# VH-VL binders against Putative 6-carboxy-5,6,7,8-tetrahydropterin synthase (queD): the designs that were tried, part 5

Target 1, 157 residues: Putative 6-carboxy-5,6,7,8-tetrahydropterin synthase (queD), of Pyrococcus abyssi (q9uxz4)
Amino acid sequence: MKRVVSIKRRIYWTKEFDSSHFLELEYESKCRRLHGHTYRVEVEIEGEPNEHGMIFDFNHLSELIKTLDHKVIVSEKWVRYEEGYVLIEKNDKLLKLPRSEVVVIDKPNVTAEYIAEWISERILENAGENVREIRVRVWEDPRSYAEITLTLKPQGS

## First folded at step 18 (VH-VL; from p7 with heavy chain G55A K65E, light chain D31S)

Design q8
Fold by ESMFold2, fold request of step 21:
Structure q8 (fold): chain C 157 residues (1-157), chain A 120 residues (1-120), chain B 107 residues (1-107)
Amino acid sequence: as target 1 above (157 residues)
Amino acid sequence: QVQLVESGGGVVQPGRSLRLSCTASGFVFSSYRMHWVRQAPAKGLEWVATISYDASKKQYADSVEGRFTFSRDNSQDTLYLQLNSLRPEDTAVYYCAKIWYSNEWYFDYWGQGTMVTVSS
Amino acid sequence: AIRMTQSPSSFSASTGDRVTITCRASKGISSYVAWYQQKSGKAPKFLIYKASTLQSGVPSRFSGSGSGTDFTLTINSLQSEDFATYYCQQYYSYPLTFGQGTRVEIT
C-alpha cells in the first residue's frame, strides 16, 4: 500500500531584465516607438534529474537572461551588419549600434510572445533528454504576460 | 540535443550537379539562421553559404556564388544545398552548421559532414 | 576578405605540456574570434567564442585571449584527448573565414 505512486518533478526560476524594443505594427501605437521595459521572466522545467541531480542548471538560465539585459532587442528582419555594428531600419528609424549592445532575434517582431519563444528555444538547446517540458512566461508589466510551452519527446524517436 | 545530419554527397564528374540535404532535430529549426561550411582534403575550412530563418536573406562565398543555391523547408526541418556546375576544387566534406543567435556567427553545432568528390 | 593566419602549422607535444597556438587577423576584428577542435575523421567541435569565453562542457585547461588582430588559444597540461587540429575563425564580417589549422601531435 504505497502512498506515493509516481513522482513529478519541476523547477521554477525567475529573473528581471531591462531592455528596449519597438514593435512593427500596421496601426498607430506608442509601441512603435523605441521604449523600455523591466521584463520579468518565469521559467518552469519538468523532467528527471540528470547525472548531476539537476533537471536544468539555473546558472544557464541566469547567463541566458544576461544576454538580453541592458540590450536593444530587434527583429532580424530590420537589420544589416557593418564592421561590428548593427544597422536597424524600421518605423522611420535608422539606428547604428555596437553589435554587443543589440540582440537580434529570428522573429518577425519583438512582442512578449516572441521574446518568450526566443528564450524557450535557447533553453531547449541546453536541455538534455531528461527534460520533458519547458514553460516560459514574459511579463512586460505587473499585469500581463505571454507564455510559451515546449512539450518535448525523447530525441531519436 | 541538437543534431544535424547531412546527406547527398557522392562522386561526380566536373560540370555535373548534386543536391545536399541536412536534417535537423533537438532545436526549433525554423527560428535559426543556418550555414554550410566545407573542408577540402588537405585544406582548411571554408564558409560556403548562409540562409536566414525564413529564407528571405541568403549570402554565398564568392567561390560558389552563381553555382550553388541554398534553401530550407521549415515544415520538414531540412536544409538543401544545390551544387551546380561542379568543379574539382569543390571537392570537400560539406557540413551544415548552426549559430547560437543571429548576430554572433560562430558555429556551436555541426553535422557529421557529407563527402563530395568532383573528378574528371 | 579577412585572412586568419595560424602559427605554428604543427606542434609536437607530450601529455602534460602547455600548448600555445596563435592566430593573426589581417585587420582589426575586435574580439569576434571562435576556436574549434577537430579530431581526425570528425566534425569540428566548438570550444571558445568572443576570443576568451569557453563553451559549456569545455575543460578549464583550455583558454583563449586576445583582441584586435592577435589571438591565442592555450591548452594547459595537454591530455591524451587533446591531440587534434585546432582552427580559429573570425566572425566579424562575411565572408566568415578560418585559420589554416594547427595540428597538435603526440611526440
Scores: ipSAE 0.763, ipTM 0.902, lowest interface PAE 1.1, mean pLDDT 92
Fold by ESMFold2, look of step 19:
Structure q8 (fold): chain C 157 residues (1-157), chain A 120 residues (1-120), chain B 107 residues (1-107)
Amino acid sequence: as target 1 above (157 residues)
Amino acid sequence: QVQLVESGGGVVQPGRSLRLSCTASGFVFSSYRMHWVRQAPAKGLEWVATISYDASKKQYADSVEGRFTFSRDNSQDTLYLQLNSLRPEDTAVYYCAKIWYSNEWYFDYWGQGTMVTVSS
Amino acid sequence: AIRMTQSPSSFSASTGDRVTITCRASKGISSYVAWYQQKSGKAPKFLIYKASTLQSGVPSRFSGSGSGTDFTLTINSLQSEDFATYYCQQYYSYPLTFGQGTRVEIT
């Protein structure tokens, strides 16, 4: 007699950010050169409303993406720190940039896949027990994206 | 939720060794730089060591360099700190701590601590 | 290593008081300062980063300010749960260093 058997709730959020990077590759590619993208991030979060009626606060997503915006994104493997600066050495490059202009990610490379992972991990840190799934897509151009899905189990946070 | 749980503390004589462990949950442990920070009863907080997400880079405070070894097992979400040649001044509560990401070195989450006492 | 000097070392206060703790760095560190609260028998609790940005969930009665060498933590209207020891920490360069702490006690 009941027309509704279950309710699934999902929110969607998207934003663009501009960053530069390069890839560490074992083969020849122009992607080994420093270059930029306007990335587009799509975030989907499935869960139940929390005590404030939200699955996840969109402002936290905006604040997270601001961390990446207008930055050079590099792998932790390529850097040293020199008092207020990040020194980046890889692929015949030597860059010394103010620390505030660089985001160092704890990944072995700066692919769309690893950027999506990095974002999903920071979303997870702010996810309450009401969140069941976090999905992140990172588009590096209009035709291609990488997607990461975190499925949350009752035993983890 | 992020949780860090230290273990392995105890009372030992000077010159002996201990191994501390820290188990992590609630975050993707293998993607984070981790630290040890200690607090002696009369000496406040002292940063001890850091280890990169893949353990390829390690750095130690001068007070422990050459005696302590930091390692991690990302398959078990566990940190280890080997404390060798212990001295009375190593007596402290030892905390493992997490930073948000590699170029922002403030500790957003701490474990409860494990007590190491070095005394005859 | 960058020395962080807190003042005062301790003081007594009543609920409702405005409490100010200062932290001075031995050299310019821009705004790379964090603040922590520690209650007896507990680990430090993270409060503030970038000298002035509150961590999520920290009551708005807490605020931080400063740049360069001089930094402050302010509790605008002290509550009973705020009696604790407070530490500043620089994260401008390794080795990471903390102030010696400021103990806020009930009168």
Scores: ipSAE 0.779, ipTM 0.900, lowest interface PAE 1.1, mean pLDDT 92
Fold by OpenDDE, look of step 19:
Structure q8 (fold): chain C 157 residues (1-157), chain A 120 residues (1-120), chain B 107 residues (1-107)
Amino acid sequence: as target 1 above (157 residues)
Amino acid sequence: QVQLVESGGGVVQPGRSLRLSCTASGFVFSSYRMHWVRQAPAKGLEWVATISYDASKKQYADSVEGRFTFSRDNSQDTLYLQLNSLRPEDTAVYYCAKIWYSNEWYFDYWGQGTMVTVSS
Amino acid sequence: AIRMTQSPSSFSASTGDRVTITCRASKGISSYVAWYQQKSGKAPKFLIYKASTLQSGVPSRFSGSGSGTDFTLTINSLQSEDFATYYCQQYYSYPLTFGQGTRVEIT
């Protein structure tokens, strides 16, 4: 019989999604132009199984990424609304898109970093007290990713 | 877990002012647009106001425009609603409410509300 | 403002009943409708969004349908905990507006 010192449990989930964006930048860059990516998101969640035996429900992740898929991702700072539409005005662009085709993130820009942060926040609000860490990695291309890690404190600590 | 806790309600006379607060926890407060919704006694729900994540944008219902001021302190995870020139019809439970993100304007989380009574 | 007309205002039902609540928008609002449940002395509880998508954790006996102007909330088999007031809400445009509510009472 071996002595167990500690047990760490983690789940992993990954999925690709296709979306487009552009960046607000003070300097000349191709990234200021509307363009698309096949993003790959990786999610790691550390914690203890809940009453259902899950650290986190994968369905939440599926639905979350589905929200981003085949959308134009823009900053809330750039938008105003008309009924049924989002008007996006930035970088000498004026886009009018159906609301259903746009994800408006509450970030000052739409970098991989902010996308990862946005995703992590949505995971966080659905995380139970059994969750201790959320790590989200967003690959903009096969060469590079942005990662955000949220460390959750136990309630009452 | 997401929590919203309102405070600041009370009984005041018409024309007076009151400041409500809402303290948020369980989510990254500074990354969310927030709202106030109120409910008069034995009545339905009425949207009151919204504020963007960075407080750069604010919108109000016509019934409160010019009298109420929405603000937030992201460093304190707190919303504020300044109620000026209060009227009897402002009597209601005031809820702070969260949305999923700025393009989805339904309220996934609510506080338990704070009661404001305006009466002479 | 877009008006949400909810019906009926109230009705009595028994456990096991199939109940339907309707909400009519004053103009076409696609599927930008949410439904809430509110019990006495409590804050509203989020049930449905996008007219028919059930929020996680909400029992499957709840369902929503509709698009355009006419929307329906259905409780397939009413349970004792379902007696409450229900509200529809449009999020098609500001100002956001709610139906006047439907109180489901026990027979």
Scores: ipSAE 0.915, ipTM 0.952, lowest interface PAE 0.5, mean pLDDT 96
Fold by ESMFold2, fold request of step 21:
Structure q8 (fold): chain C 157 residues (1-157), chain A 120 residues (1-120), chain B 107 residues (1-107)
Amino acid sequence: as target 1 above (157 residues)
Amino acid sequence: QVQLVESGGGVVQPGRSLRLSCTASGFVFSSYRMHWVRQAPAKGLEWVATISYDASKKQYADSVEGRFTFSRDNSQDTLYLQLNSLRPEDTAVYYCAKIWYSNEWYFDYWGQGTMVTVSS
Amino acid sequence: AIRMTQSPSSFSASTGDRVTITCRASKGISSYVAWYQQKSGKAPKFLIYKASTLQSGVPSRFSGSGSGTDFTLTINSLQSEDFATYYCQQYYSYPLTFGQGTRVEIT
């Protein structure tokens, strides 16, 4: 009998980013107004080391989160484009912002849940065959988070 | 690994129709804006159409507007391009392509293409 | 529509040569330019975005520059696998448009 029957490996990474957003809600809420958070994202990835001894390169995570940092995050549902600008119409707002200052996510709203989904999807794009699970938590403040877990099927099954 | 595979090309006479398909894998297809781009030997690369992640917004090049219809089935990770009233100048290789996020419109992944030939 | 004009349409080169391809936009497009490489019978391959940022995995002998209306793609020390057609593309506004291509041929 071998003392070790298997090895499970996981990496953890975290970063803060500052962004502004608002929510589309049918009821009155201060969250309908443009406001900011210092978000914290936590990423856990389970898998096997690749040819470089890494499950996933932390630099890819850093570059991904830089995309969101110091940006206004809006839903694709609320925007149209005028050259060099994003026009945002929702909740009695009309904003015209430089395109470089906005991140448009392909989600119907900009909740912590959808931000976590958006992040997890971009992590998946860069995940090799060695990755089995991606978990993303997004904290809007120090006390609450939304979590997305992607469980990956082996290729050919 | 992101993969895009086109199909449905062929040889048809002017005025006829074809339906092109593009099957996607390796990414969460339902969360991405998608495009068609075509390439004719005489005219090079031409952007044809774009469709939002949920198909609620579509745009077409002037050369195809009113004749082509872009759609998607997110449950099957598949794009469709219906080519109606085909003309000889529509002869091209048709590629499906994706962008990384919605307000940066460069094509990071392309399919292998499917050939459409319109001649009598 | 924003026209993208490439120069030259083609040229012959040898391995080790420094190759420069020019792309000119019909109006200011800031840095919203991408570059693609295409080999015969294959789909275009993405090289550069934002005029000068190399996509991961692209050899460092490739570089891009420019802002406004004038953009260049440079290959320092051309390799045998670099003989291909190169396209610029603006993504400043719809309709998205490409240059007509520059074919880099072996001499």
Scores: ipSAE 0.763, ipTM 0.897, lowest interface PAE 1.1, mean pLDDT 92

## First folded at step 19 (VH-VL)

Design s1 (from q8 with light chain K27R)
Fold by ESMFold2, last read:
Structure s1 (fold): chain C 157 residues (1-157), chain A 120 residues (1-120), chain B 107 residues (1-107)
Amino acid sequence: as target 1 above (157 residues)
Amino acid sequence: QVQLVESGGGVVQPGRSLRLSCTASGFVFSSYRMHWVRQAPAKGLEWVATISYDASKKQYADSVEGRFTFSRDNSQDTLYLQLNSLRPEDTAVYYCAKIWYSNEWYFDYWGQGTMVTVSS
Amino acid sequence: AIRMTQSPSSFSASTGDRVTITCRASRGISSYVAWYQQKSGKAPKFLIYKASTLQSGVPSRFSGSGSGTDFTLTINSLQSEDFATYYCQQYYSYPLTFGQGTRVEIT
């Protein structure tokens, strides 16, 4: 007779990053203007230790968030490319920025929800069969967040 | 984890058509730009086509423009490449490939390839 | 289109050798270069992006350098599994283009 019935394991990681964005909205809002946030991302991953004793490598999370830091985040729907530059045209804006200063996400808008999705998708790419759940929260300010949870089934199960 | 599997290659005569498919798993397919790249026998690699995550934007290499059509079915996690008016020069192994995100166009994952031979 | 020219076309080497492969772009492409390894009968395997950043899981004996038009892939202390064909690729602009390849063969 065992005192322990099961073991559940979860890791938590968090980081801030500074980015600019704007929203495409059909109604009036200050968010339609280019503006910045200090975002906070929280990541929780549930699973079992892999062959190296980790559920997921924290260094991957650090490198992923560095991709977003000090960047302008835009939707793929708003951009064209002109050798070394991203041309952004939306909401009566015409911006031409060096490609290295922009992150183009494959989402129709740049809401906290879509940023959280984008992050969760890149975490999933590096998740082994040992990972059961990925949860990402993105805070635009100290009081509110958007959250995405990916529940995974093993590949080849 | 990420897997891409091409199919639909074969041997055909010039002027005929083939339809290639690529099935994807291990990532959220509908959120990624996808590509086709080909490799002629004993020759280098040639980029063929790209398609945006929602299929709204497409680009083709000059060598195939007007003859090939790239499409995707996000509900089936599948890419298609329709090869029309095939020429001997189109003989190659065809790979599907993905990028990590939209403004960095290096191919982090490739499929196994499917062989297309256009002869006689 | 941006032409990528690799040198040499082939290279014979022994285990433990230092191998250097060069790639030249027909015009400036900043650091938008990737490198791939391809073994016989297999798809290309991604090694390096942004000219010098190693993909996770790639052995540290591989390194990349360069910017502008001239780029280099180096293999320090060649191992038996490193005998393959290597390709550079520019991703500065469409159409995306590759070098012709460099075969690294055992002597």
Scores: ipSAE 0.776, ipTM 0.906, lowest interface PAE 1.1, mean pLDDT 92
Fold by OpenDDE, fold request of step 21:
Structure s1 (fold): chain C 157 residues (1-157), chain A 120 residues (1-120), chain B 107 residues (1-107)
Amino acid sequence: as target 1 above (157 residues)
Amino acid sequence: QVQLVESGGGVVQPGRSLRLSCTASGFVFSSYRMHWVRQAPAKGLEWVATISYDASKKQYADSVEGRFTFSRDNSQDTLYLQLNSLRPEDTAVYYCAKIWYSNEWYFDYWGQGTMVTVSS
Amino acid sequence: AIRMTQSPSSFSASTGDRVTITCRASRGISSYVAWYQQKSGKAPKFLIYKASTLQSGVPSRFSGSGSGTDFTLTINSLQSEDFATYYCQQYYSYPLTFGQGTRVEIT
C-alpha cells in the first residue's frame, strides 16, 4: 500500500490595486514620466497551520495591499517632508502631495521588482514561525511580472 | 520574529564618549529606516535620531545634534550610535526602534534598550 | 516642535473599569498619532496608529479616537495586565515627540 512521504501546504492570494509611479533612469524613457498601472499581486505562502489552523491570515494581505491602492509610490531617495505633505523632486519634477496619498518605499527606484520586495518584506513582518516560504509576484501588466521569494530558516515546528 | 538587541551601554564621566550598537533580525534590515529613542530614569520618551535605509540621510534631535553620530552596517544588520561629549542629561535607556516604512513614523518594534549613565 | 500634553499624569483604577487617557497636540496634526504601553523595566509596546487603528494582536478592549488636536486612548474593561504607563506620540512632523506619559495604577 502507498505511504505518504511528506505533506506540503501552501496558501494563495491575489488582488489588484491601482497606483502610479515613475522610474529614475539614465536614459530617455516614457517610464520617467508619472504614469499609472493596475497592478496585480499574487502571494503564495508555504508553511504549517498555526494554532488557529491558518498558515497566514489573509486579512494582513488585504490591509497591506490597501495601503498601496490609489497611491503614488515613490522612492525614499526622492522625498523630503513638509508638515502634512511629501515633496517629491526627481526627473525634472517637483510634486507636493498630501502624505496620505503617497507610499514611500525604501528602495532606490520604484520598479515592479522593488515593489515586490517591499510587499514581501511587510508580509515577512507578520509571518509566524510556522511560515517557511513567501513568494510575491507583482504584475505591472498582463504580460510582465516581477517575483521575489523569501525562504525562511525553520525555527521550530 | 522581529528582534532588536541593543548593547554598549555603561557608566561614563561627563565629556567622555560611548558607542552603542543595535543588532536586528527577523526582517530585511537593509530596507528600513531606523531610529533611536531614549528614556531618562523615571521620565518619558524622547526621540533621538533617525537614519535612512542606505544611511544617506540622517536627522537628530536638537539636544544631541553635533554630539551624536548615527550610522549603520547593513551587511551586519547593525545600527550604531556614537555618543560624544556626553552630559549628565544624556543618562537614559537607549532604544533602537523600527518603523513600518519611511512615510509612517511610528515605532512598531523596539529593542529592550541599553542603559547609559553619565555621572562624575 | 509639536508638544503633546497628556492627562492625567497618573491615576488609580480597578480591574473592569473603563479608563480614558487624553493627549492634546500644540497644533493640528490630523490623525498622525500613535499610542504605546510600557510596563516597568520593559520597552514600549506599540498599540495604536493613525489615532484609531489598532495594531494587530492588541486586544480589542483598547481603542483610540480623535483628530486635529485632541486624542483619546480608551481601555473598555481594564485587565490586570493593563496596569502600566501609556504614551502618545505624534508623527506629523520632525522632531517626533511624545506625551509625558500616563501611569495607570492599581487601586
Scores: ipSAE 0.921, ipTM 0.955, lowest interface PAE 0.5, mean pLDDT 96
Fold by ESMFold2, look of step 19:
Structure s1 (fold): chain C 157 residues (1-157), chain A 120 residues (1-120), chain B 107 residues (1-107)
Amino acid sequence: as target 1 above (157 residues)
Amino acid sequence: QVQLVESGGGVVQPGRSLRLSCTASGFVFSSYRMHWVRQAPAKGLEWVATISYDASKKQYADSVEGRFTFSRDNSQDTLYLQLNSLRPEDTAVYYCAKIWYSNEWYFDYWGQGTMVTVSS
Amino acid sequence: AIRMTQSPSSFSASTGDRVTITCRASRGISSYVAWYQQKSGKAPKFLIYKASTLQSGVPSRFSGSGSGTDFTLTINSLQSEDFATYYCQQYYSYPLTFGQGTRVEIT
């Protein structure tokens, strides 16, 4: 007689990265100034092992987060491009930065919530049908995080 | 499993219009910049148009500007390309394609394409 | 617009051959080059970005090199599934432009 009815599997992964940003806010705040964080990202993925016995390959997570490390993160709404450069205009700032030093996210602002969304979306596009849930936490300091959970619907239902 | 599926191609006379669609799945469509790229018969690839994640910014190749209109419906995960004042030179397979993130403009996923033929 | 010129236009080869395809930009584009493979009747398949970085899942027999104006795609030891047309693409500036393609055919 078997006592185990089902198995639920989850993996956990974490990494830090250093980035700078600013926020677009309608009210006065020091967060409107360019400033940096040592972010910590935590990733949990629930699902079944694939043909290689993995729910998701941790190396893909490492490569994704490496893209953000030591970069200025800005909103797509604030930028235009001149060859080799990103021009950023917002909050009384005019910055011209080498394109390789900037990550432009397709979000209206650069909050911890939107950074977590952006990360979760890039995890999703590499997730197979074996993945049921993607959870991303982004800590902007030791006390505060934002969390995004993507709950995946089976295709073709 | 990222998928892009184009539709709406066909045979049409010069000066007429067509509307192409592209349905997306397997990624958060509303958070990605999207593109159209076309390929004339037995010829190379030509970038046609781009649209920002929220449709607020659009850019077109000179060959189609003023005649083609790119739009998206993020609630239905669908792109549209309105092809007006069609010319024989617009005859091509039309692909929708996506990029990985906003300042890296290589196309990591493509649809299968839809054929547009402009002929008398 | 930045013109991308590929050579050769076609190439006849056997399995096991080393194939080199070149792509030249009309002006400097740093390393903002991607490469695609297209089999007959199919959509292009993404292979390489940033001139030399292989996309995940691309066989290691493919490699890319170059910066500035001159770029190459190399297939070390051609396999039967590698007979296709190959395109380079610059993504340095809009309008985004492609090379005219190089067809790799079986001898």
Scores: ipSAE 0.790, ipTM 0.907, lowest interface PAE 1.1, mean pLDDT 92
Fold by OpenDDE, fold request of step 21:
Structure s1 (fold): chain C 157 residues (1-157), chain A 120 residues (1-120), chain B 107 residues (1-107)
Amino acid sequence: as target 1 above (157 residues)
Amino acid sequence: QVQLVESGGGVVQPGRSLRLSCTASGFVFSSYRMHWVRQAPAKGLEWVATISYDASKKQYADSVEGRFTFSRDNSQDTLYLQLNSLRPEDTAVYYCAKIWYSNEWYFDYWGQGTMVTVSS
Amino acid sequence: AIRMTQSPSSFSASTGDRVTITCRASRGISSYVAWYQQKSGKAPKFLIYKASTLQSGVPSRFSGSGSGTDFTLTINSLQSEDFATYYCQQYYSYPLTFGQGTRVEIT
């Protein structure tokens, strides 16, 4: 009898970045204050090798995380723009920062969960048809992470 | 891959209305600010409008302000542009366009456009 | 609104040529400039952002430079598929605005 073998391939990538944020919360919390984290991102991508033998190009990941590094991450809900600047108004704060220092995520808040979503979305944009799954973990501290998994269905499914 | 497909264009007389649609796929539509850009025949590109990811914010070019209305249905991955009080100068191919994120206002992906002709 | 003025409006070139297109902003806009290529009957294609950063997948013969008010798109060694109309765009402030376009024709 012939044994049937199914092969699954996955790549792993990780990197840290330093960013600051604050959270919109209805209750009293230190997280409402502007503060910083050393985030750690873990990315796993499942798929088939492309014509170059790669499931995904790691350079896309490094560039993406570089975009977040040493930035203030804020929600689009909190911002308005002046020429060259982002005005952030929330939680009794009014910040005016150069646009180059701010990452504006299109999420209602800036939790680890939403950061993970934001990252996963950008990975998805660069994912070829050979990619079947994208998993992103964002560690806010060594003890806690948020994870987002995107499952990509083949065409016709 | 990212895809944007416009529809709803046609030929109308001045003063009439049209409703354009743009169906998105290949990305998490509900997490992106979107735009409309138009191009008159044999002319350049003109920015028309933008809508935030949750539709809470909208901005329009002066040329269309008060006449056009931008909306979206995130449950259907669809944009809408209601064109009211149309004028001959509104004749153009209308493109829906995606940006990377809300602090980067360049258009990384475009639809193929839908033609709107306003003529007596 | 910030005005983007491209020059020239059109010109003829041959394959292998070095092509330069200029875009001037009516005021300082740092590096918030993007460039697009549009072929006849097609939607614009995204080429460059932040004045000089090449979009992934765009051939390396394309390059952008400039900051402040003067920006340049350069095609090093023009290829047959490069004959098209090119547009600059500022995203420094709303309303977003484009240059009037530069048509690159074959000699």
Scores: ipSAE 0.921, ipTM 0.954, lowest interface PAE 0.5, mean pLDDT 96

